VH-VL binders against p40593. Designs and how they scored, part 3

Target 1, 148 residues: p40593
Amino acid sequence: MIHPLIQRLTTTLGYPLLDADGLDRQVRTQPFSVLFFAGDPQRFPEALDVAVILPELVKAFPQLAPALIAGADEARLQGRYGFSVWPSLVFLAGERYLGCLSRVLDWGEYLERIPAILAGENEDLPRIPVLSPESGTPSCSPMETSES

## First folded at step 19 (VH-VL)

Design y2
Fold by OpenDDE, fold request of step 25:
Structure y2 (fold): chain C 148 residues (1-148), chain A 120 residues (1-120), chain B 112 residues (1-112)
Amino acid sequence: as target 1 above (148 residues)
Amino acid sequence: EVQLVESGGGLVKPGGSLRLSCAASGFTFSSYYMSWVRQTPEKRLEWVAEISGSGGSWYFPDSVKGRFTISRDNAKNSLYLQMNSLRAEDTAVYYCAKEFRSGKYYFDYWGQGTTVTVSS
Amino acid sequence: DIVMTQTPLSLSVTPGQPASISCKSSQSLLWSDGKTYLNWYLQKPGQSPQLLIYEVSNRFSGVPDRFSGSGSGTDFTLKISRVEAEDVGVYYCMQSIRWPYTFGGGTKVEIK
């Protein structure tokens, strides 16, 4: 079951819940996005704090379109952005990754870091190689049976 | 042939609730995004909800956020719109609409609609 | 939200004459993929809306050749080369480049 504080983002505040298909649509339709990867609040209690802070961040930065990542797709979509710490806020400009803020931060720290992220000043973030799915077509090279 | 049949419309008081249903046939229901679009008495068209094929993703306009929920049952080929805290401005004909696949965000088929009237 | 403005509000046309409807968007509907996310719908009297044109100029299946769409960026036009009695109804443009999706106010086409 989704924790009530996280669920209120979608049910009360009307934030989109995004699976993989929804995320692809989000990045094509919104100039800037903030994606909330909550994780399991039992494992990561800070997710509940971020769930309370996120609506206030959206008020402070009205250019950000907020969204919650669907729990079933979190692991798959985490791999796309390469963060390892939960919870995480992932910032996008269309399809372009801008950065992430993991764990809960102080309010002042959000106000300081988010403008820099949105300005693209974090261009020095290593381009997480989009792991092109290796089309490992197994080249079945026919073993030439050398008839001796 | 693609068919969409809405039901559940009616008269409701302000602050009341209503649940709309859409029965789909003639296509692989789970493979398509579905939307609800309403038409006001003034004949304005307003998009009100969207849901992914799997049902794992949805979106709303600000006008209905926090009041409406969208869901689907792919085993029953059914789309739903739960409307809470209804207002006079929610009075409309509500259509279920199928979206075209392959990154094309337009409605290729519409139902006949169901009428919702919110009045004291 | 993207505002869609249609002109005229109504059009009375003699059968066999051409008709033209304008749709303007408050923002460009061109995306980075090179697609323009403008669509046209017709609502005939007593019916639900039906798709006519998608992505500016593509006729939907079963739509007659007398219908054509054109335009770019923020300015779009639907043309009917020879209006027929069956073309009576309200025409709507729609943008689908950005949430929320938004429609024009409609253009009523009538026969003289």
Scores: ipSAE 0.270, ipTM 0.774, lowest interface PAE 2.5, mean pLDDT 89
Fold by ESMFold2, fold request of step 25:
Structure y2 (fold): chain C 148 residues (1-148), chain A 120 residues (1-120), chain B 112 residues (1-112)
Amino acid sequence: as target 1 above (148 residues)
Amino acid sequence: EVQLVESGGGLVKPGGSLRLSCAASGFTFSSYYMSWVRQTPEKRLEWVAEISGSGGSWYFPDSVKGRFTISRDNAKNSLYLQMNSLRAEDTAVYYCAKEFRSGKYYFDYWGQGTTVTVSS
Amino acid sequence: DIVMTQTPLSLSVTPGQPASISCKSSQSLLWSDGKTYLNWYLQKPGQSPQLLIYEVSNRFSGVPDRFSGSGSGTDFTLKISRVEAEDVGVYYCMQSIRWPYTFGGGTKVEIK
């Protein structure tokens, strides 16, 4: 999945392409991270729109350390963060999952939802978003779930 | 068995450049993260660079960020450190170091080192 | 950066006697995976550093069982139950929990 728009993130903008070991190092060091799970752009064409938007999101929220996840590790890590839709942006504080935004959203919605995610408004309890006919949902359930 | 051999050290003036090399053998080079660690004349150890097995990501401490570049050639089993804008405090013995893979983050084998002296 | 403080700076021991080296970190080295990322190295005279102990207490291959590591959180100890002549050198602790990786200042061990 080395589409030119995604490749620009790593080669031109210098965003790291993380394998599992690299992700461990990233989360230990960076106070906040945004992880881009692009998937295969031929299967998930919205990934290209997110690849265009992500640098602007990082400019708007400079505390976020951006990174891409290597394709070989995407499926292994997907269950860890509870997203079921590609593409996804996963937000972390250290290694703590804060939330995710799936598919492509309006710019204004990113500006509204990202501050809420960074403020820690995610529930400690699992939730399942309400589905509507013929619509996608950008929401994600937390990876961590309360036992009781 | 595992061998790491550094080269390229020498005497340089402040502001100069050097390129260090590390030849690796005895293990599957591309499977391991590699680092450069330096030892000052006062015998302090300082980590200065790390690179992923594929070469897809790399990291530097603030003391050398923007001046040093790390790279690898997995076909030649070689690790490189490009050092630019050298300062007197960069004077050290530079070691290349092999890390374990699979989530273990420590240096299990070190080379013999190459000396960089920045003066005059 | 995580500051690693070693004590003592030097240690003279009679052969066959025990030795103990302390290392204190400015932050906890315990990560949420349950592992503690504290390692010990020995640099013998004229040699490069070599790994002794990883993750607090695990001896690296070929390291004699007279070397042991212990500790948790921010306080760690390397012990040599009976010091031998070949144990002379400088001992360093090192944290690898996060970048930049940092080393203690070293403890020189000599035989009296």
Scores: ipSAE 0.361, ipTM 0.722, lowest interface PAE 2.8, mean pLDDT 86
Fold by ESMFold2, fold request of step 25:
Structure y2 (fold): chain C 148 residues (1-148), chain A 120 residues (1-120), chain B 112 residues (1-112)
Amino acid sequence: as target 1 above (148 residues)
Amino acid sequence: EVQLVESGGGLVKPGGSLRLSCAASGFTFSSYYMSWVRQTPEKRLEWVAEISGSGGSWYFPDSVKGRFTISRDNAKNSLYLQMNSLRAEDTAVYYCAKEFRSGKYYFDYWGQGTTVTVSS
Amino acid sequence: DIVMTQTPLSLSVTPGQPASISCKSSQSLLWSDGKTYLNWYLQKPGQSPQLLIYEVSNRFSGVPDRFSGSGSGTDFTLKISRVEAEDVGVYYCMQSIRWPYTFGGGTKVEIK
């Protein structure tokens, strides 16, 4: 079932819920996009925290066109962007992948990292993902500490 | 086989509102993006709205954004266009149009249209 | 918005003779997937528009072989090799590469 906090993004705030075709339309038109891959909130409860903070991120970075990814398309589109955990925010310039932020971060880290991600089209080196040495899996949020 | 039947057109004063309907049959309605396209008295074609198969996303050109709303009821195989704050330039024949296939962005079937006239 | 310009505004053609319609876009219609999103429609008298050609040169199902499309980048052409009476109407080009989708102004084709 769609959690009310996630449903608020589409119903109240008017964020589009994109399937693969909708994403293709979005990237053709929008200079910058932030795509929210929420996953299943029962399995990934941090998705609810990101759902609360995403509107504030869009307010802080009004050039970003926000969208949610339809659950049925998440696995297919995840392979396109290479993130390994849910939830994730994927950042695009047009169709060009700029980077992603996985899980939930504190506000100050979003304010630090999002401008760097958006500026990445001026220098290609920051786009190379940094793998966690401990897990061996890619992460959109390198150096994130574990919480239990 | 595929049928799209528009209704709800008429004469309305500037600033008024109309709601257009499109009844669809002959295909799996919920699987297809749908659009409204209008044809002005000068015979120009203008795309005015698009909605995804689920109804989860939509888009409008600036000329109607904020004044028009597109929606669909997949249980009733129906597409709607709510038009508010109507202006003389909205006078047109309004067509309901089906998009061809996922990943292709053109209109393969059109209804016969419904006429909207905005005049004092 | 991408501006689509058609020429000529009208054609008067002898039956059995060729016709050619030009469409120019203000921006390239080539997308990174290698496809060019230029389509052609015909509106016959008293009818709704119908799709003729999609993605520059592909005839839609049921469209006669006498219709062909060509072009690249920003310059496109629709040709009718031998015009028949059923081909009369207004022809429109349309870009669908990005919102807002836009149409050319139309070319009216009549039989002399």
Scores: ipSAE 0.452, ipTM 0.767, lowest interface PAE 2.3, mean pLDDT 87
Fold by OpenDDE, fold request of step 25:
Structure y2 (fold): chain C 148 residues (1-148), chain A 120 residues (1-120), chain B 112 residues (1-112)
Amino acid sequence: as target 1 above (148 residues)
Amino acid sequence: EVQLVESGGGLVKPGGSLRLSCAASGFTFSSYYMSWVRQTPEKRLEWVAEISGSGGSWYFPDSVKGRFTISRDNAKNSLYLQMNSLRAEDTAVYYCAKEFRSGKYYFDYWGQGTTVTVSS
Amino acid sequence: DIVMTQTPLSLSVTPGQPASISCKSSQSLLWSDGKTYLNWYLQKPGQSPQLLIYEVSNRFSGVPDRFSGSGSGTDFTLKISRVEAEDVGVYYCMQSIRWPYTFGGGTKVEIK
């Protein structure tokens, strides 16, 4: 069951809940997004703090469209953005990854870091290669029949 | 042929609740996003809710956030809109609308609608 | 929210004459995929809305050739080359580039 504080984001505040298809729609319809990867709040109790902070961040940065990632899709979508720490806020400009803020931060740190993330100044973030599924065309290496 | 049939409309008092249903046929229901769109007495069209084919994603405008919920039962080919804390401004004909396909955000088919009246 | 403004509010047309409806958006409806997310609907008297045009200029299945859509960015037009009695109703533009999806106020088309 989703923790009540996290569920409030979708049910009370009406933030989108995003599966994989929903995420593709979000990035096509919103110029800037903040995606909340909550994880399991029993394992990562800071997720509850971020769930309380996120609405205040959205008020401070009204250009951000907030969304919650669906728990069943978190692992798959984490792989897309390459973060390893939970919880995480992932920032996007359309489909473009801008950065992430993991764990709970102080309010002042959010106010300092978010403008820099949105400005795209983190050019040094490794372009996570969108692993295009390499069509593994089996390179049929021709077996050189060594005629001995 | 694609068919969408809305039901559950009626008269309700302010602060009341109502549940709308839409029965879908003629297409693979679980493969499509579905929406609710309402038309006010002034004939204004307003998008109200959207849900993914799996039901794993949903979206609302600010006008209904925290009051409305959208759900689906793909085994029954049914879409639902639970409306709570109803207001006079929620008075409208409510249409069930099918999206054309994944990544296409236009509605190719609409139901005949069900009327919701919120009045004291 | 993206504001959709339609003009005129109403149009009275002689059968066989052309009609033109304008739709303006408060923001560009062009996305990075090169698609423009503008659609047109017709609501005939006593009926539900029906899709006419999707993505600015594509006629939906069963829509007559007398209907055409054009435009780019923020300015769009629906044209009817020869208005028929069956074309009576209210026309709506819709944007779907950004949540919430928003509709124009409608244009009522009547026969003289």
Scores: ipSAE 0.316, ipTM 0.784, lowest interface PAE 2.1, mean pLDDT 89
Fold by ESMFold2, look of step 19:
Structure y2 (fold): chain C 148 residues (1-148), chain A 120 residues (1-120), chain B 112 residues (1-112)
Amino acid sequence: as target 1 above (148 residues)
Amino acid sequence: EVQLVESGGGLVKPGGSLRLSCAASGFTFSSYYMSWVRQTPEKRLEWVAEISGSGGSWYFPDSVKGRFTISRDNAKNSLYLQMNSLRAEDTAVYYCAKEFRSGKYYFDYWGQGTTVTVSS
Amino acid sequence: DIVMTQTPLSLSVTPGQPASISCKSSQSLLWSDGKTYLNWYLQKPGQSPQLLIYEVSNRFSGVPDRFSGSGSGTDFTLKISRVEAEDVGVYYCMQSIRWPYTFGGGTKVEIK
């Protein structure tokens, strides 16, 4: 069954649990979304740490509409956003992918990286952008330094 | 023939709870998103919940989020709405509604409705 | 929330005459897939709502040809070319482009 810490996000805090069709509905409604891909907590135990942290991230960045991704659709949507590491937080502006953060980070790193993602400063894109709703966009892994 | 039959409505005090049921027939129930839509005494229509065909995903407007729970039992072709912490403004006729699958976000069939009255 | 405004609130129509109902949304109902998510329902006296028109202009199965829908963006119209006794009731427009799905306030059509 689903781990209690992850279940709390949907049943107690009321975060939507989205399948692929539900994600299409979410992006139509929310100006900004943070999507939580928890994976299997027995294989990816950092998912439990992110589940504890996510409500605090939403408090710090209240423009973000949180949602969980249903386990059955994680593989399809993983390919759409191009991450390969669980857990991941995927950030969207409407339909537009902004970036993602994989594994668990320290609090200060979230406070630094999330504003940059929301401002469009994430540059982990393919060398040539690909416009495909089925294909993953850039990986969450390695971020380069910003130019001045 | 698609049929949706609601039950479980009644009189309840503010703060109380009710559980509504919808019996479905005439279509492959598990293939379709289902919704609850209510009609107030002023005849306004308000969408209040939806649930995916598998039952794994669900959604609510802010007005009922945290108070209402939607569920389904695909083996029994039944849809449910658990309503907690009821308020006077929840007084309405509650309809069970069937959606199209795959990018068609509208209700093609509705039940006859069941009346919920929340009054002191 | 997208506000849906219907006019008029009511119509009294001589049998056989046309009727026209306006629905305006506070935001565009056109999505990036090229479709417009505006639907029309009729609630006949003593009955539940029934689907008439989906995606602006498509008649649902069994809906007579005298019903037609048109419009784009934020402005939409339902027309009944020749009102019959069975057409009496309350007509609602509905947007389904985004949560929460919202309905217009209704237009009551009756026969004089």
Scores: ipSAE 0.398, ipTM 0.743, lowest interface PAE 2.9, mean pLDDT 87

